# VHH binders against Rho1 guanine nucleotide exchange factor 1 (rgf1), part 1

Scores and structures below are computed, not measured.

Target 1, 188 residues: Rho1 guanine nucleotide exchange factor 1 (rgf1), of Schizosaccharomyces pombe (q9y7u6r621to808)
Amino acid sequence: KRQEVICEVIYTERDFVKDLEYLRDYWIKPLWASSCIPERKKEKFIRTVFLNALEVQAVNSKLAEALTKRQNYKPIVDNIADIFLEHVPKFEPFIRYGAGQLYGKYEFEKEKSSNPAFAKFVSDVERLKESRKLELNGYLTKPTTRLARYPLLLEAVLKYTDEGNPDKQDIPKVINIVRGFLSRLNVE
Unless a header shows other numbers, all headers, positions and changes below count from the first letter of the chain; antibody chains aren't numbered by Kabat.
F, E and O are the ipSAE of ESMFold2-Fast, ESMFold2 and OpenDDE, as the mean of both directions, binder to target and target to binder. V2 is 0.75 times the mean of E and O plus 0.25 times the DockQ between their complexes.
Where letters were taken out, [cut] stands.
The coordinates of atoms that the task and the answers printed are left out; those that the model quotes come from them. Centres of patches stay.

## First folded at step 4 (VHH)

Design a15 (from a14 with D59Y; framework vhh_7aqx_2)
Fold by ESMFold2-Fast, scan of step 4:
Structure a15 (fold): chain B 188 residues (1-188), chain A 120 residues (1-120)
Amino acid sequence: as target 1 above (188 residues)
Amino acid sequence: QVQLQESGGGLVQAGGSLRLSCTTSGFTFSSYAFSWFRQAPGEEREFVGAISGSGGSTYYADSVKGRFTISRDNAKNTFYLQMNSLKTEDTAVYYCAKDTYDSSGYFDYWGQGTQVTVSS
């Protein structure tokens, strides 16, 4: 059913935004406050590992908000592609994030293997219920994974969309924009 | 036209208090997080504390927890560092910094610094 897929699009968008807020509240902010990374290299380390994840969060928070507002005014959501057309052109932060992700992963693992205080910090955070049994690397892959999922989710909405619905013409446009970003990341 | 300007630095006796201010212009103040850093002569820059844009959540370096308090006044486009129970090792140039977002840990603008000297 079309509404089921639309609900999944909206709920998973909200979950994605919450995952990035989790990085902010349980990793980035606590790392700034902690002494487990020496002050002299702390800023560079945090920028290298987490990149512009919170810039992605800011962009997608607006998308999630717009989708939620549409869902709230009536039980049945007739169309969503107009909201996506407004927001997906702003996905440039995903490119900057994706370009630095591999180097960030290496720097994170290197610090964890050589710094026992940081290794303990990592273990402590990953054991919190808020981490939902997912390691940091799982969260750090979420922006590229989310970007890749948009075509799949939107194609599923399109499958159940009738000719008279604006989404019939607009969803393919959204998918093309997203695939443009994916191509620049070499993930298509 | 983005500017950050520190004020309130000076000479104070150990055990005393001092309040630093950072006045800002050229952007929507309430949208961003802010931080204080310090640098003693010959030392590297050290994080002191941060305050988020949303809700005003605060974070402090272990060396200042319980002694320093960061706060913000969105109506005045200003944020503060209240420094209590000052120690000689708190002597440094203090810098205010603007986060790129609500709290990313990446800073795009810095003040010029204000000297704080704590005498024994």
Scores: ipSAE 0.000, ipTM 0.286, lowest interface PAE 12.5, mean pLDDT 87

Design b14 (from b03 with V58Y; framework vhh_gocatamig_d2)
Fold by ESMFold2-Fast, scan of step 4:
Structure b14 (fold): chain B 188 residues (1-188), chain A 119 residues (1-119)
Amino acid sequence: as target 1 above (188 residues)
Amino acid sequence: EVQLVESGGGLVQPGGSLTLSCAASGFTFSSYALAWYRQAPGKKRELVAGIYSGGSTYYMDSVKGRFTISRDNAKNSVYLQMNSLRAEDTAVYYCAAGLDYWEGPFDYWGQGTLVTVSS
């Protein structure tokens, strides 16, 4: 059971990173190349909607890589909290992302409603198989949703962790750091 | 007045080291991602290293373990420490600043500084 939860932690971390790579490759880079947003406001628009999603991707790619490396060495993963303790202190990019997310979604919907060329671009991207039937707004929510999921996933690992395992002492420390970031998102 | 000014380029022998500096002024430095690009004769400009406002870093594969990017927000500066230099590192190096989209269009670019690795 414990291994099932750990596999979920690692699998969903990899999925989260791939979701942000999807934003980069199917939204951000194509929008920079497109003329569907007027040149004079294109840069500001892209920065407003996608914020620092690529910075979040960079931080969490390193976490996903470390977790995957642990799992590749031995499929039975004895502990993960040491990896999280190295990486979660670097989660400051989630705060910047969360602070601007609501305004970003507002500007996205506003442009979509008033700009037919952009509305077509959105429709074309969202129909791709790579979009997995999820609209852009669903992807833009993922960093804040992922951050909120860490305490829940880690508590589930902790539930099946024995006293002899380093995770017994370290998982609560990870959860406290993450909850610190979550608290700041409500204040921002 | 917004500007990025590179310095530290020069001639160095293979295996040597060099530190590039980029001094920024006229904008809120701590809010920007900074990147080092290079362009060798006859080649396209390529991203060498980047550092986000939060300190997260990127390195192209051929420089990993040899180059280190760092920033000093109090001094409005970004640095590229280059070790174990190779002939293929010869290029004009450019400092660029953007709001966490260094692979896309940038708000600001420097003039470039030439690094030559040879005898």
Scores: ipSAE 0.013, ipTM 0.397, lowest interface PAE 7.5, mean pLDDT 87

Design b16 (from b03 with Y101W W102Y; framework vhh_gocatamig_d2)
Fold by ESMFold2-Fast, scan of step 4:
Structure b16 (fold): chain B 188 residues (1-188), chain A 119 residues (1-119)
Amino acid sequence: as target 1 above (188 residues)
Amino acid sequence: EVQLVESGGGLVQPGGSLTLSCAASGFTFSSYALAWYRQAPGKKRELVAGIYSGGSTVYMDSVKGRFTISRDNAKNSVYLQMNSLRAEDTAVYYCAAGLDWYEGPFDYWGQGTLVTVSS
């Protein structure tokens, strides 16, 4: 029960960070090296489509590291909300990402529709096994989707938390902070 | 013309402090990520600290708690406050500017400033 949900919290946090590393290694870095986007507009295009995704990655990699360290210390993870209280106040990059995401998707589709070289680049990347049968738009939604999932996962942990555990008092505080960010994005 | 100009390097005793400054010109500073790299003789250049356009920071493990990176967008400047300096911090320190991504390409580099920690 409780340990199963905590394991899901930790594994899905690591998966989320890996998804952003995939954007870096298979989209952002290769696009910079490619000539498929004209040099004069390449920087602006990449900034518009991918925004600050790697800033989100940097913030959440620290959370994933702390959670993984807690999990590796002993077989049973007694509490996690103290780690979340340290890290979720730093989630401002999610707001910046969310604010530009819709326009980024629009510019991506526009370039793909008008530029055959870029359309081929997209097709080639999306056919790689590392893309896991998910198109770019699926990856670009992940920060907003991940942020919305925290309250659900943490409430499930809270449901199985005993009165004497620090998480009983602290998980509601974490959920409140995350819901504050979600409210600013008009997501609940 | 893009320029990054570092200053503040010098000789300091172990346990001492230095503040490095990097003045930028020729690009929209507030939109760029900035980083401090260092290179000791015979070693590869390594990332010391980075700051995104939004203010989020990253640090090399060996400098966490000792070094602080900050930026001033009004002055087009980035700073590295270095405390509790150790002999192994001796290196040429470089300012770099790139996209709003820590691990993205850094296209603009300063010429470097030497920091020597010895006694």
Scores: ipSAE 0.011, ipTM 0.320, lowest interface PAE 9.3, mean pLDDT 87

Design b17 (from b03 with Y101F; framework vhh_gocatamig_d2)
Fold by ESMFold2-Fast, scan of step 4:
Structure b17 (fold): chain B 188 residues (1-188), chain A 119 residues (1-119)
Amino acid sequence: as target 1 above (188 residues)
Amino acid sequence: EVQLVESGGGLVQPGGSLTLSCAASGFTFSSYALAWYRQAPGKKRELVAGIYSGGSTVYMDSVKGRFTISRDNAKNSVYLQMNSLRAEDTAVYYCAAGLDFWEGPFDYWGQGTLVTVSS
């Protein structure tokens, strides 16, 4: 059971990083290359909608790499909280992302409703296999939902952790740091 | 008018140090990510180091532990402190500014400053 939860932690971390790479490769880069947003407002629009999603991607790709390296060392993963203790203190980018997310979604919907060229761009991207039948708004919520999910996943790991395993002492420390960011996000 | 102006390049012996500076004007500096790229003769331009608007940093594997990128929003400047320089670090170094992403597109580029590591 414990290994099932740990595998879910690692798998969903990799999926989260892949989702942000999808935003980069299928939305941000193509939108910059496109003429569907007027040049005078393109920069501000992209910055407003996608915020610092790629800064979040940079931080979490390092976490995903460290977790994957631990898993590759041997199939049974004994502990993970030491990796999280190194990486979660660097989660400041989630705060900036969360603070701007609602306004970004508003600006995206506003442009989509008023700009037929952009509406076509959106439709074309959302029909791609790589979009996995999820609309842009679903992807834009992923950083805030991922942050909120860490305490739940780690509590599940902790439940099946025996005395003598370093995770018994370290997982509560990780949860405390993440909850600190969640608290700041709600008031920021 | 947008400008990025690099300085600090020069000739240095292996094991030496250099500090590159990039002075920016004409845009809201604090809202931009800044990066240092380099290009050696016959090679593609590659990302050396980057710093996001929020302060997070990224480094090329071969420079990690030797180079440090920093920014000063009050002075509209970004810096690259290069220590323990090697012959393979010889390149033209470019300053770039863009929205919070590294692998393009960057909105603005400097003209470059030459770094030569040779005895």
Scores: ipSAE 0.013, ipTM 0.416, lowest interface PAE 7.0, mean pLDDT 88

Design b25 (from b03 with P105Y; framework vhh_gocatamig_d2)
Fold by ESMFold2-Fast, scan of step 4:
Structure b25 (fold): chain B 188 residues (1-188), chain A 119 residues (1-119)
Amino acid sequence: as target 1 above (188 residues)
Amino acid sequence: EVQLVESGGGLVQPGGSLTLSCAASGFTFSSYALAWYRQAPGKKRELVAGIYSGGSTVYMDSVKGRFTISRDNAKNSVYLQMNSLRAEDTAVYYCAAGLDYWEGYFDYWGQGTLVTVSS
């Protein structure tokens, strides 16, 4: 029971990192190489739409790697909060991402509606199997959605955690740090 | 005019240390990611270390624990502290700046500084 929730935590962390790698490899890098956005505004446009998504990817790839190494060493994972305590204090990139996300989506839609070359680029990418039938706007919401899911997933692990397990005392500490980041996302 | 100027390269014995510096001008430094790449003779360029605008870092596996990248936004500079140097670290080291440190998409590159690790 407990292992099922822990496996979900680890699996969904790996999936989240893969989603950000998809943004890097199928949107950011190809857009940078493309001529569909005028050169004079290309850098600003890419920075506005994708923000620091690659910085979030760098932070969370380290978390996913640490969780995966724990699981690979012993498939039955006894505890995870020690890994989270090392990594969640480094989640400042989520704040910069979240602060610009809605404006980024606005600028993306604006460019798509006014620039036929970019609209074609968008259509071509979203048609790829690697896009998994999800539009760019769905991927752009993933960092803020992932951040919000950590307390829910960790509370589920905590529910099945015994007093003798270090996670019993440490998971609440992790949740507190994550909630600290979440509370800052709506502060102007 | 945009400029990246590397310094700190030289000859050092195995086990020694060097600090590379890169001074930037002509762009809003604090909003850019900076990276150190290296290229040895006959080999392709490889990412050694990167630092995002927010301070998050990435390292090549063979340098983890030996090299440390850091930045000083007030001085528009990025640094690479290299400890426990090995012969295999011999290369020309390049400073690069961009929105993020993915190879081939950096906006700006320095001219490089030679690091030679030899007895």
Scores: ipSAE 0.012, ipTM 0.432, lowest interface PAE 7.4, mean pLDDT 88

Design b26 (from b03 with G98D; framework vhh_gocatamig_d2)
Fold by ESMFold2-Fast, scan of step 4:
Structure b26 (fold): chain B 188 residues (1-188), chain A 119 residues (1-119)
Amino acid sequence: as target 1 above (188 residues)
Amino acid sequence: EVQLVESGGGLVQPGGSLTLSCAASGFTFSSYALAWYRQAPGKKRELVAGIYSGGSTVYMDSVKGRFTISRDNAKNSVYLQMNSLRAEDTAVYYCAADLDYWEGPFDYWGQGTLVTVSS
């Protein structure tokens, strides 16, 4: 049971990183190449909609890599909280992302409703198989959703953790740090 | 260690075609996105076409329907088939690889190959 939850933690971390790579490769980079947004407003638009999603990707790519290395070294993963303790203090990019997310979604919808060229770009990307039938707004929600999932996943690991395991003492520390970030996002 | 080597540029008449090739080495080719950029006289370098590790492609608006990007993972090569060439396509064409997966442009470049479209 414990290994099942740990595998879920690692697998969903990899999926989260892949979702951010999808935003980079199928939205951000193609938008920089496209003329569908007027040049005068393109940079500001991309920065407003996608914010610092790629800073979040950079931080969480390191976490995913560390978790994957632990699992590759020994498929039965005895503990994970030490890895999380190294990485969750670096989650400041989630705060910047979360603070701008609602305004970014607003500007995206506004541009889509007023700019036919951009509306076509959106439709074309969302029809790709790589979009996995999820619209852009679903992907833009993922960093805040992922941050909120860490306490839930880690408490499930903790539930099946024996007293002699370092995770017994360290998982609560990880949860506390993550809840600190969540609290800052929920200021209002 | 990382090398990108372009070939296939040359002089061609308007309406003609050329195929550019880029041979890559020093990284796990199949895992990364590759792109073709160009820089025309007096202009900034711009993305022409990109191909992602999964095979999906992106094109700048002015070349859609005329240019086709493709990759051959067994040969560590990426190609740009250019049809219906126009004087405006005259530029140095660069092969680029995105190895760091950071925000911004592709960061590893070849030396470039000149394409001149002129009668």
Scores: ipSAE 0.000, ipTM 0.159, lowest interface PAE 14.2, mean pLDDT 85

Design b28 (from b03 with Y52W; framework vhh_gocatamig_d2)
Fold by ESMFold2-Fast, scan of step 4:
Structure b28 (fold): chain B 188 residues (1-188), chain A 119 residues (1-119)
Amino acid sequence: as target 1 above (188 residues)
Amino acid sequence: EVQLVESGGGLVQPGGSLTLSCAASGFTFSSYALAWYRQAPGKKRELVAGIWSGGSTVYMDSVKGRFTISRDNAKNSVYLQMNSLRAEDTAVYYCAAGLDYWEGPFDYWGQGTLVTVSS
């Protein structure tokens, strides 16, 4: 059971990073190249809607890489909290992202409602197989959703962790750091 | 008018150090990610180091531990401190500003500054 939960932690971290890469490759880069947003407001619009999603991607790609390296080194992953202790203190980008998320979604919907060229761009992207039938708003929610899931996933690992395993003492430390970030987001 | 102006390049011996500077004007510097790229003759331009507006950094594997990127939003400047320089670091170094550190889209590019590592 423990290995199943650890596997879920690692695979969902990789999926989260891939979701942010999807935003980069299918929304941010194509929107930047498109003329569907007037040039005078394009930069501000893209920055408002997508915020620092690529900064979150950079931070979490390092976490995903470290977790994947641990899994590839030894098929049975004995512990993961040491990796999380190295990486979760660097989660400040989640706070910046979370603070702007609601306004970003508002501006996105506003532009989509008033700009037919942009509405078509949105429709075209959301119909791609790579979008997995999820609207942009679903993807824009993923960083705050992912942050909230860490305590739940790590508590599940902790439940099946024996006293002799360093994770027994270290997972609670990781959860505490993550809850610190969540508390700062919930204040808003 | 938008400008990115690199400086600090030059000739240095293997094992030496150089600091590159990039001065930006004409755009909201604090809102942009900045990156240093390099290109050796006949080679593709490659990302050396990047820094997001929030301060997070990324480095090419071959320069980790040797190079440090930093920014000063009050001065609209980004810096690349290069230590323990190797012959393989010889290239024209470019400053770039945008939303993506890899190969773009970057809205703004500098003209480049030559770094030559040779005895």
Scores: ipSAE 0.012, ipTM 0.413, lowest interface PAE 8.1, mean pLDDT 87

Design b31 (from b03 with T57E V58Y; framework vhh_gocatamig_d2)
Fold by ESMFold2-Fast, scan of step 4:
Structure b31 (fold): chain B 188 residues (1-188), chain A 119 residues (1-119)
Amino acid sequence: as target 1 above (188 residues)
Amino acid sequence: EVQLVESGGGLVQPGGSLTLSCAASGFTFSSYALAWYRQAPGKKRELVAGIYSGGSEYYMDSVKGRFTISRDNAKNSVYLQMNSLRAEDTAVYYCAAGLDYWEGPFDYWGQGTLVTVSS
């Protein structure tokens, strides 16, 4: 059971990084190359909608890489909290992303409703197999959703962790750091 | 008027170190990601290191552990500390500024500074 939860932690971390790579390759880069948004407002629009999603990708790519390396070294993954303790202190990019995410969604919908060329661009991208039948709005939600899921996933690992395992003492420390970031997301 | 001005390039022996600096003006520096690219003769330009507006860093695999990127928002400057230099690090190094995207278009580029590693 414990290995099942650890596998889910690692698998979903890799998926999260891939989701942000999808935003880069299928939305951000193509929008920069496209003329569907007037040049005068293109930069501000892309900044507003996608924020620092690629900065979150950079941080979490390192976490996913470290977790994958641990998984590949041993058939059974004994512990993961040491990796998380190294990486979660670097989650400051989630705060900038979370602070602007709702306004970004608002500006996206506003442009889509007023700009037929952009609406077509959106429809074309969302029809690609790489979009996995998920709308842009679903992808834009992923960083804040992922951050909120760490305590839940790690508590599930902790539930099946024996007293002699380093994760027993370290997982609570990871959860505390993540909850610190979560509490800052609602600061007005 | 936007300017990115690189400095610190030069000739150094293998195993040596150099610090590259890039001084920026004409835009809101603290809001931009900064990156160092390099281009060797006959090769394509490649991303060496980057630093987002929030301070998160990126390094290409061949320079990890040897190079360190940093920024000073008060001085509108970005730096690349290069240690344990190798002959294959020889290239013109370019400073670039963009809005938090490494592989996307950059708004501004510097003129480049030459780094030569040889003995």
Scores: ipSAE 0.012, ipTM 0.355, lowest interface PAE 8.5, mean pLDDT 87

Design c33 (from c11 with T59Y; framework vhh_8fcz_2)
Fold by ESMFold2-Fast, scan of step 4:
Structure c33 (fold): chain B 188 residues (1-188), chain A 120 residues (1-120)
Amino acid sequence: as target 1 above (188 residues)
Amino acid sequence: QVQLVESGGGLVQPGGSLRLSCAASGFTFSSYAMNWVRQPPGKGLEWVSGISWNSGSIYYADSVEGRFTIIRDNDKKMVYLQMTSLKTEDTAVYYCAKDTYDSSGYFDYEGQGTQVTVSS
């Protein structure tokens, strides 16, 4: 019950970090090495499309690492909110990422439609098994969707949390911090 | 084995409305968050909306906020997506999914999906 939901929290956090590593290794680094985007606009293009995804990756790698360490310490994970309380206050990179995501999507589609060399690059990457039949836009939305899911996942953990477990007091605090970040994402 | 059966799709004019339904079985429905995701023609999967186990937290993608409403009925093991002010860009196969990603990066969606086509 509770352990199933906690395992889901931990596994999906690891998967999220892997998705950002995929962006780094199969999109960002290859684009820097490629000539498919004209040199004069390459830096601005990469920064516009991928924003600070690597800052999000750095922050969430630390969270995934701490959660994995807790899981490895004992097969039954008794609590997780203390780890989240340490890490979610550091989620400022999600705000910078979310603020630019719409424009990044627009610039990506525009370049893809007007630049045949880039369209080929996109097609080549999306055909790789590592892309798992998910297009770039699916990966670029992951930080925003991951942030929105923390309250959903943590409420499910809270449902199965007994009185006396520290998570009973601390999960609501984590949810409040995350909701603070979510509120700021819709500020124009 | 998770089973999710979507229905309610169809052909509508721009500005029209549709209500999608998802019947869930094979897991404790009231214990999981539920999501709607879509796949437009020739594109990958896009998350649309999510709802917590108790309906206490509801979130929408920016592209659908204000136009779509997600609802769940735990007694009936159903999740719904009420869509209004439909646009041609909403054309997609819609899937419901419990709140998870498998190792391939997909949502856990096991239904056939339901096709929504917005066209004049």
Scores: ipSAE 0.000, ipTM 0.236, lowest interface PAE 17.2, mean pLDDT 84

Design c34 (from c11 with A61V; framework vhh_8fcz_2)
Fold by ESMFold2-Fast, scan of step 4:
Structure c34 (fold): chain B 188 residues (1-188), chain A 120 residues (1-120)
Amino acid sequence: as target 1 above (188 residues)
Amino acid sequence: QVQLVESGGGLVQPGGSLRLSCAASGFTFSSYAMNWVRQPPGKGLEWVSGISWNSGSITYVDSVEGRFTIIRDNDKKMVYLQMTSLKTEDTAVYYCAKDTYDSSGYFDYEGQGTQVTVSS
């Protein structure tokens, strides 16, 4: 069971990074190229709705890469906490993202309700198969949801970890760092 | 200082068998996964097989599955690779590799390796 939980940690990390790449490729880049938001407010609008999602993507793509390298070079993954200890101290972008998330969703809904060109853009993107039948608001919630899930996933790994394994001592350290970020966001 | 000493290689005909041994020192052997990695002539390193610290998980690259068996003895600080039905394509220098818990690298292998040559 331990390898099943570790596999879930790695695959869901990759899925999370892919979700942020979806925001980049199907929302952020196309909005910059589109005229559906007036030029005078386009930059502020994009920054308000999507915040620093691409900074989160940059941090977590490195984590996902390190975890994937561990798994792909040798499928037996005896521990993961060393990789997490290197990467979770760099999670400051999650705090910046979380602080602006509710206002971003408000601005998105406001523009969608008042701007028919933007409403059409939203409808067109959300109909793509790449959107996986999930609305933009679902994707905008993913960084705070992912951050909150790390303690749950890591506790599950810890449950199946024996005394001799370095993860027994190190997973609690990872969880403490993540919970430090969560407490700053008031999502714990 | 991690030290890994491989032995047991040699010349064998196709279809033959060899048993490789690796003696480990300089780290808490029972806390780390162990691996066998090989380098064929003129090619890069290839991961071959791995065994978790408690032998609870064992895996092999597809090309050796069913032919090779990895075993560890934590009391003796040894890891072994039993090779059967050897093929010419198995010709390589074989290295014993300690799993690394450091993201800067995948394995620690400090030995000279042991040469396996499969030829008529």
Scores: ipSAE 0.000, ipTM 0.195, lowest interface PAE 15.2, mean pLDDT 85

Design c35 (from c13 with T59Y E65K; framework vhh_8fcz_2)
Fold by ESMFold2-Fast, scan of step 4:
Structure c35 (fold): chain B 188 residues (1-188), chain A 120 residues (1-120)
Amino acid sequence: as target 1 above (188 residues)
Amino acid sequence: QVQLVESGGGLVQPGGSLRLSCAASGFTFSSYAMNWVRQPPGKGLEWVSGISGSGGSTYYADSVKGRFTIIRDNDKKMVYLQMTSLKTEDTAVYYCAKDTYDSSGYFDYEGQGTQVTVSS
C-alpha cells in the first residue's frame, strides 16, 4: 500500500507540472502573440490572470525531476521526504500565486464577458484535446489545490512507514513546512 | 495619485452586520474595477469581492458568497461592502483595492484599512 501512495505522489507531481506547462504553451505564449487583448493592457492582463505560474512551474519541475530520478533507479522507492525537505522550502512562489488567484479569475471572466475576440480565443483553446475538457479556471486553481494536497498525500505515506525508515522522522517536518505556506494563504 | 480611504469597521457579534465604505480619488473611478481585500490577524491577504467599473458585474470569494454584497456609487466615487451574518473568521483588517490594469498586476490599497472584529 505504501508504494501505491508514493507512486500517486510522484505521478500527481508530474501531472501538476504538465498542467503548468499547458498554461505556458496553450494560454500564456499564444496570448502574447495574439491581438485579441488590446496592446495597451495586454501585459498587465496576462500578469494578472496567470500571475507567476511559470515560477511555480520552475520550482515544481525540479521537485518532479528529483522524484522521478529516485523512482527510475529503484524498483521500490524506500523514502521521499529527503527530496521534499530540499524542495518545499522553495515554495514561496505559491504564496505570490495564491494571493492573486481569485482576482485573476475575476479579471479573466470580466474580459471574456466584454471582449468577443477574447471570448473566441478562450473557446478555441478550451476545445483543444490538450485542454482535457477542463476550463481555464480549473487550471488556475491547480497550484493552491496541489499545495493543499501535499499534507494529505504525505500523511498517507507516513501511515504505512516503519520506524526504521527516515521518512518516519522527516515527513512530519515536510508537512509542517507546507502547512506554514497554507496558513499564509488562508487556505484550508 | 491614487488615494483610497476605508471606514465603517468596528466590533460586532456573530450574526451581525456592518457596512464598510471606501472613498476613492486620484483616478477616473468609473473606468476601474474596485475590490475588497482582507488580512486576518497573523495571516496573509485574502481577496473578498470585486465590482466592475460600471457596477454591472460583481464577484465574491466562496467564503463570503450569499453574506456580503459589494456596491459602488460612481457619482460619489465610493465603493461599499455590505456584510451580513458575520462570523468570527471574518475578523480582519479590510482594505479597498483599485483594479490592476494600471498597476503591476497586484492590488493598490493605500489606506490604513478598517478593522472588523467579530467577537463571540
Scores: ipSAE 0.000, ipTM 0.114, lowest interface PAE 17.7, mean pLDDT 84

